# VHH binders against B box and SPRY domain-containing protein (Bspry), part 18

Target 1, 197 residues: B box and SPRY domain-containing protein (Bspry), of Mus musculus (Mouse) (q80yw5r259to455)
Amino acid sequence: SPLLTQLWAASVLGSLSGVEEVLIDERTVSPLLHLSEDRRTLTFIAKKSKVCSDEPERFDHWPNALAATAFQTGLHAWIVNVKHSCAYKVGVASDQLPRKGSGNDCRLGHNAFSWVFSRYDQEFCFSHNGYHEPLPLLRCPAQLGMLLDLQAGELVFYEPASGTVLHIHRASFPQVLFPVFAVADQLISIVRGPLAT
Below, E stands for the ipSAE of ESMFold2; O stands for the ipSAE of OpenDDE; V2 stands for 0.75 times the mean of E and O plus 0.25 times the DockQ between their complexes.

## First folded at step 13 (VHH; framework vhh_lunsekimig_d3)

Design q2 (from z2 with T107Y; at its last look DockQ between E and O 0.85; V2 from the best seeds 0.80)
Fold by OpenDDE, look of step 13:
Structure q2 (fold): chain B 197 residues (1-197), chain A 123 residues (1-123)
Amino acid sequence: as target 1 above (197 residues)
Amino acid sequence: EVQLVESGGGVVQPGGSLRLSCAASGFTFSSNAMYWYRQAAGIERELIASIYSGGSTNYVDSVKGRFTISRDNSENTMYLQMNSLRAEDTGLYYCASRITYSGHDWYYDFDSWGQGTLVTVSS
């Protein structure tokens, strides 16, 4: 039941201490992207930057980036502001995700190592291992919330403003997952988590 | 061969208007997203406006409410209506195409640019 799912999401989210602070790993950022100083905003720059350092962790073709924080156990929640982009991917990826190359191995949602919510224009889908499930959304979300329950093996995409669950994916996830991002139009930004007191 | 030809640039006073055009050929224009970039002196090239095949549009904050991107698929032409121009809008404006939607996902296909058209806003 959609209602039950929504209520469940609300209850789970209500029990959370807050949204986690997620920062981008600058070493992984594609040369097609600019990373803000606070490590939260990715901006598409179209032309590959020649000033990027050459780390083995860096994506070199697709406009991808990984978060610095790995999730290994428990329940995790983060939010991405996507209102400024009509082309993006957000979700999770394992540390096995290849970084170098133009093939599907590095293309989010086209390999076994990434699980992503994708927007292009008015089209939305969930993508994993080359399978693309259309999501018939009525409106474009301004923000996307991710809820990852590694124990339950669930990844939930929801709209924070309404609490509407957009998609639930159940799987046996690998031991280590990272928030993953891609943007090919303007920018996306990770919402700041609560300040540690 | 992909070709993009920008036109419509010129010198205008602050508060003035210009309309840029980009004539495209060598690819399926109607199915591709199109983009306007600009580059001011000493500043990196920036994406300022996007238009998709499904009609979605997107703008950088600095041009919102002043610039309007549009397209005519029958003419393979993209436009940028620029109103309320400011000195900071001065720069070389480029037309670009790079992303194709394959029916289930977006694809970084190619990075094509025109020669650009110069916009100068000065009193």
Scores: ipSAE 0.822, ipTM 0.918, lowest interface PAE 0.5, mean pLDDT 91
Fold by ESMFold2, look of step 13:
Order: sequence, then C-alpha cells, then structure tokens
Structure q2 (fold): chain B 197 residues (1-197), chain A 123 residues (1-123)
Amino acid sequence: as target 1 above (197 residues)
Amino acid sequence: EVQLVESGGGVVQPGGSLRLSCAASGFTFSSNAMYWYRQAAGIERELIASIYSGGSTNYVDSVKGRFTISRDNSENTMYLQMNSLRAEDTGLYYCASRITYSGHDWYYDFDSWGQGTLVTVSS
C-alpha cells in the first residue's frame, strides 16, 4: 500500500505540467509576517507597527496569509517547504474567510471557511470547523504537498519526496478556495516548481 | 501578569562563551513555546532560536552549531548557551512567549517580551 501510494503520487504529479505557480497575496499578509520579494516565503517576525491600516484584505491578528491564486474547479497541486518551522498551518480557505479580529472566525481550522494541516512541536493535526483530528506522524516532513481535487471533493496532504499520503479530507467545498498559511516559528516557503526532493 | 526577565549579558571577546537566562512568570511556562530574539543596532529583531515543551528546538542558520537553547520547567527558566561568539553576535537579546498550545491547536496570544540583555562581543 505504501508502494501504491508512492506510485499514485508520482503518476499524478507527473501528469500535471508541473506544480502550479502559487504566490502569496501581499495585501493579505499579517503584520506578524514578513513576505519575501519573490512572494513565496513567509517569516514570523515581531509585529510590524507600520502597516497599511485601510487594507481590508489584511489579517490583523492571526499570523495568516492567503495566496493570490484562486481555485474554482479541477485538480491543483502545490508544495510548501516546512523544514524550518515547528509551528505552522497550511491548507485552503474560502474567499469568505474574515480578515479582522482575534476570534475563531479568522483562526485557521476553527471555522467553516478554512481547512488546514497544522504543526506544533511534534504534534500534527488536520483542522476544520473546530474539529481537530490528530495525525500521529512518525517523522516530521521537510516538505508538505497539497493536492486539491474539487470535482471529487478531496484535499490530500502528502510528503513529496516519498509520495506518502499523510491525510485525506473529503468535503463539499465552497465555490472558491485559496491556499492559506499561518506561521508561528521561523519561516515556510512555497516551492517554485515540479516535485522537489 | 506575564513577565519575562533576561539576564547574563555582558562583554566578551571573540571566541568566548556566555550563558543567558530568561525567568518567566504569570503563565504556564511548561506548556508554552519560548523564543530568543536578537536585535543589532538599527536592525529589526531577529528570531534566533525557539524551544517547545515536547523537546523540539529550532535555530536559524547563523547560530546553529554555536548556540544551544534549553529550558528548566521546574524553575520556569529558559537558557541560551552561546559559544564561539563573533562580533556579529553583538546586540540586545530578548526572550519572548508568543503562542499557546491548547486543544490540539496553537494560537497567538500574550506576545510578551523581556526588556533585553546586552551582549557585546569586542576585541
């Protein structure tokens, strides 16, 4: 079964023309995060005191950011290098995810608008709508791959190097989804190209 | 009230060693992630190390192999052992507590910082 999982991941990613270009939408980036010039790296920083106060799309409390890329149909894949962070969340969110406030409506995994794979220390979870499913991983992944099949209603988290499936979530997703991120330790980076080792 | 107090800063020659301490109170120290930040003159604070209650430690590349973060949960104290110090390590060193873990999830709260302890590495 691990072999079949690895072959499935390799064949699916090989059938795509490459991992999609996913870039962070700088308008959404929390004052707790620094966004790199190439818009792929989010770094957890001391809270910025000089941010655009009138930017309606910016998360103002949680260390969140959204990608600029929206998914409405079809099959999509992207990879995040997570080897430098012991505290993060990655997944998808609806365009209806609120941006402002310290409440659960903007807290990834604690509302109906976000679906995330999260890490804290050696603990991993999948979270949606306040439901937290612990994932007893035997090792900490260096990269985290996401595969979103909007026709099948599946969100898959996998390790690109081995093809190992870490979690599958089935749902009836809303019409528009964006890759979503949160960082509370060091940094995470979106991988630019096809499957990276 | 959450309080963080750094100590152990001083003047040291290049190649020397120094041990910083961070005494914590007003929260459940043993359950929280703890961070060391460094600030050189005219530069934003830089995360250099973090430590988690489950034993994970994380370092930026510039200090990896030279600095060791540790904690003593019975004394509510975090430490930073700094070896092979270089002039570039000069700055104010802050400890911080920024996130809490509860219910299988982390959340951003407190965002508490000490006042910093000065480390000067000079020939």
Scores: ipSAE 0.755, ipTM 0.900, lowest interface PAE 0.9, mean pLDDT 87
ESMFold2 (binder alone), look of step 13: mean pLDDT 82; pTM 0.799

Design q3 (from z2 with S53R; at its last look DockQ between E and O 0.84; V2 from the best seeds 0.80)
Fold by ESMFold2, look of step 13:
Structure q3 (fold): chain B 197 residues (1-197), chain A 123 residues (1-123)
Amino acid sequence: as target 1 above (197 residues)
Amino acid sequence: EVQLVESGGGVVQPGGSLRLSCAASGFTFSSNAMYWYRQAAGIERELIASIYRGGSTNYVDSVKGRFTISRDNSENTMYLQMNSLRAEDTGLYYCASRITYSGHDWTYDFDSWGQGTLVTVSS
């Protein structure tokens, strides 16, 4: 039931002290992205950077990046400021996600290793393993919250300002998950706890 | 053959206006996101505005309220209306198309750029 789902998600969100500090792993960042000095902002750039694209951990085709923080058990929450981008993906990925190539194995949402909320234009979707579920949002969120409950096998996308649950995905997740990101318009930023503005 | 051709650049005084055009060919213009980038001397090329098939537009803060991006899909042309121009707006202005959309997802298929049109704002 939609009402029961909303009340359950609100209760879980209310039990968290705050959001976790999630930082981007600079070793994973695609040459199509610039990572800010504080490791929170990914910007889609005009020309591929001169960074060595053959590092093992670096995505070399898709404009992807992973966080450095891995989740293995428990409840975790983080927030991404998506106000400035009309083309992005955010979610979680397995440590098995391949890094190299132009194929679907590295394309977020098109493989068994990634689960993402995506935006293009005014269209939103949840994607995993090549299955795409359109999400009929009434307005574009400025911030997107993620709540991961590894024991219950739930990944929740919510709007922090209103507490509205946008989507819940239930699955048996792999043992190790990382926050994952892709940007193809302007920038997105991981929200820093009480200092966020 | 993918081609992007910018036009409409020139010399204007501060506070003036210009309208840039980007004529596109060789791809499905109406389904692609279109971008305007700017490059000032000694600075890396930076995104200033984007426009999508469904009407979303996006601007960096430094041009918001002064610049308006638009497109005419019947003419395969994107525009940038630049008002209240400032000296800091001087540079080469490039149009680009970098992602496509199908199957409920965007994809990074190609990275196509024009040669740029020069805008000089000086008194």
Scores: ipSAE 0.738, ipTM 0.893, lowest interface PAE 1.0, mean pLDDT 87
Fold by OpenDDE, look of step 13:
Structure q3 (fold): chain B 197 residues (1-197), chain A 123 residues (1-123)
Amino acid sequence: as target 1 above (197 residues)
Amino acid sequence: EVQLVESGGGVVQPGGSLRLSCAASGFTFSSNAMYWYRQAAGIERELIASIYRGGSTNYVDSVKGRFTISRDNSENTMYLQMNSLRAEDTGLYYCASRITYSGHDWTYDFDSWGQGTLVTVSS
């Protein structure tokens, strides 16, 4: 029941202390992306930047980036503003995700090390290990919320404004996960979490 | 061979209008997303507008409400209607095709660019 799902989401989200502050690891940012000074906004750029430093952590082909914060235990929640992009991926990846190369090994959703919600034009899907599950959304979400329960082994994608659950993935996740991002049209931005008091 | 040919550039006064065209060949135009980029002097090339096979469009904030991207699949041509032009819109405008959709996911392809068409907005 959609209502039950919504109520469940609301109850779970209501129990959360808040949305976490997630920042992008600048060392991982693809040369196809520009990272804002506040480390929250990724903007797609036409050509690979030649000014990027060459770190082993940096993606070199796909327009990917990882968050700086690793999740190892517990319940985690973050939100991404995606209203300005028609081509993006958001979700989680393990630290085993390869960084270098043009193959599927580094392509989010096409390997065993990433779990992502993907948009292209009017098409939405959940992707993992080369399997792509279509998500028949009625409208384009302006924001995407992620809820990761490592103990329960659940990754939830939801629309924050309505509380509508868009997709639930259950799996035995690896010990260490990072929020992961990709954008190939304009920009996506991580919503600021509450300030730690 | 992929070919993209831009046209329609010129000199206009502030507040004026131009319509750019991009003639495409060498690939299935209707199946691909198309893009307009521009490059001002001393500034990096920026993506300003996108149009997808399903008709979705996207714009950079600075051109929203002023520029309109469109396509005619029967003519393999993409357009950019530019209204209320400003001095800061001056630059070389490029047509490109970069992203393909396989039916499950999008991929990044090699950049396919035209030679560009120059737009100069000056009083």
Scores: ipSAE 0.846, ipTM 0.927, lowest interface PAE 0.5, mean pLDDT 91
ESMFold2 (binder alone), look of step 13: mean pLDDT 82; pTM 0.793

Design q4 (from z2 with S31R; at its last look DockQ between E and O 0.81; V2 from the best seeds 0.82)
Fold by OpenDDE, look of step 13:
Structure q4 (fold): chain B 197 residues (1-197), chain A 123 residues (1-123)
Amino acid sequence: as target 1 above (197 residues)
Amino acid sequence: EVQLVESGGGVVQPGGSLRLSCAASGFTFSRNAMYWYRQAAGIERELIASIYSGGSTNYVDSVKGRFTISRDNSENTMYLQMNSLRAEDTGLYYCASRITYSGHDWTYDFDSWGQGTLVTVSS
């Protein structure tokens, strides 16, 4: 039942202490992306920057980036503003995700090391290990919330404004996961978590 | 061979209008997302507008409400209607195609740019 799902989401989200502060690891940012000074906004530039440093952690082909924070246990929640992009991927990836190359090994959703919600134009899907599940959304979400329960082995994508659950993926996740991002049109931005008092 | 040819640039006064065109060949135009970029002097090239095969459009904030991107698949041509032009809109405007949708995912087909068309907004 959609209502039950919504109520469940609301109850779970209501029990959360808040949205976590997630920042991008600048060392991982593709040369196709510009990272804002506050490390929250990724902007697609469509031309590889020659000024990027060469770190082994940096993606060199796909417009990907990883968060600096690793999740190992517990319940985690973060939100991404995606209203300015018609082509993006958001979700989680393990530390085993390869960084170098143009192959599917580094392509989010096409390997065993990434789980992502994907938009292109009016098409939405969940992608993992080369399997793409279409998501028949009625409207484009302006923001996407992720809820990761490592104990339960659940990854939830929801629309924060309505509390609508868009997709639930259940799996045995690896020990270490990172929020992962890709954008190929304009920009996406991580919503700031509550300030630590 | 992929070819992108921009046209329509020129000199206009502030508040004026121009319409740019990009003629595309060498690929299936209707399947590809198309983009307009611009590069002002001393500034990095920036993505200003996008149009997808399904008709979705996207704009950088600085041009929203003033610029309109469109496409004619029968003519393999993309357009940029620019109204209420400002001095800061001055630059070389490029047409590009990079992303296509296949297998329920987007990917890069090619990395191609035109030679650009110059837009100068000055009093």
Scores: ipSAE 0.819, ipTM 0.918, lowest interface PAE 0.5, mean pLDDT 91
Fold by ESMFold2, look of step 13:
Structure q4 (fold): chain B 197 residues (1-197), chain A 123 residues (1-123)
Amino acid sequence: as target 1 above (197 residues)
Amino acid sequence: EVQLVESGGGVVQPGGSLRLSCAASGFTFSRNAMYWYRQAAGIERELIASIYSGGSTNYVDSVKGRFTISRDNSENTMYLQMNSLRAEDTGLYYCASRITYSGHDWTYDFDSWGQGTLVTVSS
């Protein structure tokens, strides 16, 4: 019952008042992305001519970045403002996600290490391990909320303004997960808390 | 041989208009997202507009309401209509094709740029 699920998600979201701030890990940021000083905004740019350091944690082909915060247990929620981008991916990735190369191992949603909600144009999809589930959304969300329940093995994508659940993925997740991002149009920004105001 | 060729740049007074074109060849134009970037002297290129095969368009806030991106898939050509031009719009304008549709998803295996066309807004 999708209605019952939506009412449950709204109740859970109302109880999440004190979650940790999610910030981008600068060490992971692709040379195709600019990271704002407050570590919340990723902007898709022309590839940098020179990178100040060649860090092993940095993605070097795909326009990806990871958050600094790892989730190992419990219930977590974060929100991304996506209104400025027509091409992005947001979700979670394991610490084993490779960083280097043009292959599918680093391409979000195309490997066993990443689980993402993606947008291209007016099409939306949930992707994991090369399997893509189209999501027939009627409208483009301005904000996208993620709710991760590691004990229940659930990753929920929801629209914060309405509390509407857009997709639920159930799985046995690996030991440690990070919020993960890709941007291929303009920018996306992490918003504080599940009900930022 | 992928080629992107910009044209239509020039000198214009503040408040004036210009129409830029980007002629594309050597790839399946209709399946690619197309971008306009601009670069002022001494500043990094910035994405100002994008257009997708399914009709989505996107603009940076500073050009919304003044610039209109469009495409003609039968002519493999993208356009940028620039109205109400300001001195701050001066710069080198590049077209680019950077991502491709990939079955409900996108891929980054295709990143091509034009040489740029100069727009100067001066009084």
Scores: ipSAE 0.824, ipTM 0.924, lowest interface PAE 0.7, mean pLDDT 88
ESMFold2 (binder alone), look of step 13: mean pLDDT 83; pTM 0.805

## First folded at step 14 (VHH; framework vhh_lunsekimig_d3)

Design r1 (from q0 with S97R; at its last look DockQ between E and O 0.74; V2 from the best seeds 0.00; counts 0 for: pae E 2.6 > 2, grease 25.6 > 24.2)
Fold by ESMFold2, look of step 14:
Structure r1 (fold): chain B 197 residues (1-197), chain A 123 residues (1-123)
Amino acid sequence: as target 1 above (197 residues)
Amino acid sequence: EVQLVESGGGVVQPGGSLRLSCAASGFTFSSNAMYWYRQAAGIERELIASIYSGGSTNYVDSVKGRFTISRDNSENTMYLQMNSLRAEDTGLYYCARRITYSGHDWTYDFDYWGQGTLVTVSS
């Protein structure tokens, strides 16, 4: 039931001893994004900056970025403050996610290499491999939590304040996954976990 | 052809108000998200407000509570009501649109920009 799922999410997060420190990998950040000095805030700037270096790892068309931390086993959790953006995607991506070009292979949720929760306007979706599942949320979350259980093959999206589970996706995930982000309106910020203090 | 034409800029004193307009033509205005950007001398353009066809609006913190974005789909026009203007609000104000792939996805592939309207806040 939804209530039991909410209590499950809260209990699992407690057993992790807090959320993990997730920081953006500067080498991956699209020219359409500005990355804060603490590597936690991505701001959409809508016009490609010519000053960004052409790293092999950098997304050059879509406003994407990856975290520096790779997950290969176990249970992982991180939180993103999304209250300031009406257009974003957050989730996980394989190391195989292409970085260059305007095609769907680099567009989060439109390929086999990315699994994302997305917002546009008042509409929310979970997207993977070009399949978009609408999520009829009762309200817009201010924060979005992600829980990745690689043993169980589950990716959970939840609202941290209420413990409400927004979506669960089960899959046989690739060996290496990174938190992945896209922003097309204002900004999103990775929330510093308790273990970072 | 797609056109975006900003108007309503001018010189005002601190504490004053201005209303900017963005007249749109050449596309289905009501189905597009619309944006206001601001560019001060020597810095990059910044997104200050957005309005979506489904009713969402969003503001950068520095203008929240002072600026109001709105749209009139029957007139194909977006507005920015700017109250309590400050010297820091001086700059070129641009309207922009963004083409969505569908009603629940977004892209930046085809950005259209106006030429800007100048707002000068001076004592």
Scores: ipSAE 0.376, ipTM 0.729, lowest interface PAE 2.6, mean pLDDT 84
Fold by OpenDDE, look of step 14:
Structure r1 (fold): chain B 197 residues (1-197), chain A 123 residues (1-123)
Amino acid sequence: as target 1 above (197 residues)
Amino acid sequence: EVQLVESGGGVVQPGGSLRLSCAASGFTFSSNAMYWYRQAAGIERELIASIYSGGSTNYVDSVKGRFTISRDNSENTMYLQMNSLRAEDTGLYYCARRITYSGHDWTYDFDYWGQGTLVTVSS
């Protein structure tokens, strides 16, 4: 697998080379989330913020947010620091993911438009279209790496520090995908990377 | 009906300690994640500590090493041990509950809140 090869390379090199700079699209950020000025950190807030602008792109119920840049071709890699949260989801979503509403259609992992690694307490799973595959992890990851190969139709979740592959999902992905995030406890942060070309 | 009742607040000098309690009723306490929030004057309410049904705990950075969240499921009570208190810890402290977790199908639904207990750290 090209993704596995790249993962090995990344592990051997011990560098963040090839990791893309992913920034959050402020327009999509749920009123339950605070976005840092550098557009990399999402912090869960107790109540919906009243200062949020009303855009059609904004999630209005679930504590979700999308990245600003879509992936349409090629191989993509990004890393999220999740050590400060016991409740989060990270992965990818299509541009077909609805933004408004409290239903499962907007709930990450519960619809056909999102593919996410999920943590809640000591429970880890991969979620897609309402199916939740348990991941019996030995330890809580401090960081999660995502590798997306749109050509191969492969999404890989791995632990950057060890290079351990946590989960591989193969599917025919839609043409347009966004990194997607949810957090319901403290914060998660996208690890800095070089600017996307 | 879900009820959360906070207690244990008061006035304490910097460096002092307090122990807050949250008595819960009206739901299966042991199955729910519980949280402590606080709100200082003029500041937005912030999540400061979390405890999950599986025993995971989490803290905001400003209280790490000083505060300890715990729970007694037999008493339907959650606690917050606060040590080395600082002036900036002053505020109204709220107990909150998240809707019941069931397997991997967990929710982000809004918390239920108590009325709060006031903590004042002043010399």
Scores: ipSAE 0.842, ipTM 0.925, lowest interface PAE 0.5, mean pLDDT 91
ESMFold2 (binder alone), look of step 14: mean pLDDT 79; pTM 0.763

Design r2 (from q0 with T100K; at its last fold request DockQ between E and O 0.73; V2 from the best seeds 0.83)
Fold by OpenDDE, fold request of step 15:
Structure r2 (fold): chain B 197 residues (1-197), chain A 123 residues (1-123)
Amino acid sequence: as target 1 above (197 residues)
Amino acid sequence: EVQLVESGGGVVQPGGSLRLSCAASGFTFSSNAMYWYRQAAGIERELIASIYSGGSTNYVDSVKGRFTISRDNSENTMYLQMNSLRAEDTGLYYCASRIKYSGHDWTYDFDYWGQGTLVTVSS
């Protein structure tokens, strides 16, 4: 597939062409998360912060956050540094993802509106609509790369350092998707520009 | 009833060492992730160390290389070995646990907390 070819090229060249800047939408950030000033790092906090503004877009229960960037057409790529967390979710979500509530509607991977790679301890899986597919990874990835082709209907998770494809999900995605994040242990960070390694 | 009881806190000089313990009861200790938090005066409580059932460990940057989290499942006890203590390490240290929701995902809905043990690093 075109995506696999691009992954190969990225691995060899150490960079991906056309990688857009992804920033977190501060309005969506859960009160369980701290967002860095540069809008790239999400840090899990022990208890809900009282400093958060009450906005309709804000997740109020699960430690979720959405990117400000909407993907509508074409090929999109971004990388998240996850080496500092043993509990996180990364992937994409539609704008239909509910923000308020403690139910599965707002829980990433447990609804029809999110597609996520999940880590907890040594367990890895791909989650969508309450279905969890185990991913028997040989090692914990320090970084996770995502490739999204909305026209082709493909979402690829890969390890940027090795170019290893971790999972490919094919589906008819909605027209608009956002990078989505969750973290429940320390922090994750969106990588800026060229690969960190 | 879930219970977490911290111990081992005290007053030490900078550069000193302490070992904290957290005795757990009322749940399957070996299958749950355990956490150490601390709260300094006037500062928000922060997660400083994590240990999972599968053995994964994680630390906040400020304690890396100095603190070591461990667990003894046979004793239902978690530990925090603190070396090279600094004044900024002063605070109330809490033991916490989160129960995994299922074999595939986790939840944070129910956090169990101890009462804390005070660590004071002062000259």
Scores: ipSAE 0.880, ipTM 0.946, lowest interface PAE 0.5, mean pLDDT 92
Fold by ESMFold2, fold request of step 15:
Structure r2 (fold): chain B 197 residues (1-197), chain A 123 residues (1-123)
Amino acid sequence: as target 1 above (197 residues)
Amino acid sequence: EVQLVESGGGVVQPGGSLRLSCAASGFTFSSNAMYWYRQAAGIERELIASIYSGGSTNYVDSVKGRFTISRDNSENTMYLQMNSLRAEDTGLYYCASRIKYSGHDWTYDFDYWGQGTLVTVSS
């Protein structure tokens, strides 16, 4: 909606106060990933970590992780530094996203429970429920911003440096969404919110 | 059977150069991201660089500007040109293939490693 576009502009161009504190939920982190002590950086590691595989919330095949922050209503914004990775996915997932197995049910963008912006090489895509929409970006973003309006049912991907909207997806979202991530090259980092040190 | 075979390791002086090769077989090389990793004694294997068929390359800060990754899809071979070598570059160097691209998405079904080639930087 025009209102979502207007609110997006206000949160990006006028203030960073709309960017909230997002931290990775350690319990969800795939053994293929290392989570930094401040819970903001996911690194794709050479050998699977010895994290507890019995944790029911942990992804066990795909290099995925969820944030601890749940979005249930309202307008939310967060930013991910992606300049160090040529292979990643960022977006939102419902609490129903399965954690275990090598199938599409746990593969971000290939199921009804996840909505992601992805990069591989010079290729960018938005994916949900097995539908993949190539995004012809002219350059690789260093930071990727997300704006979620749960009342309007809109998820916006944008480049914070330029304010450029990269993609808008409109849907009837489930009641609970979490930021979701996948990394298969070096690392990505969640940008600290306004009250962070 | 998938094979990754590194070569080109050896002993060099500090400030010297060395070129590593990784010959690949048993998979579609052009569809796969390729990686170089390094393992020093007593340290976990760490990423050095990655390269993609569409031209993207990625380097960790410790080697940026000194190392150059390249690939030749017609020969199924990846290279690492190492210049301005330092003592801390000593270690076992592995090539790897860990993800591929198909159907507008990358997938993690391939985690293949070579056996490594030893690089020793000493006077």
Scores: ipSAE 0.835, ipTM 0.934, lowest interface PAE 0.6, mean pLDDT 88
ESMFold2, look of step 14: ipSAE 0.825; ipTM 0.927
ESMFold2 (binder alone), look of step 14: mean pLDDT 84; pTM 0.815
OpenDDE, look of step 14: ipSAE 0.838; ipTM 0.925
ESMFold2, fold request of step 15: ipSAE 0.528, 0.671; ipTM 0.798, 0.856
ESMFold2 (binder alone), fold request of step 15: mean pLDDT 83, 83, 83; pTM 0.806, 0.806, 0.803
OpenDDE, fold request of step 15: ipSAE 0.870, 0.865; ipTM 0.941, 0.938

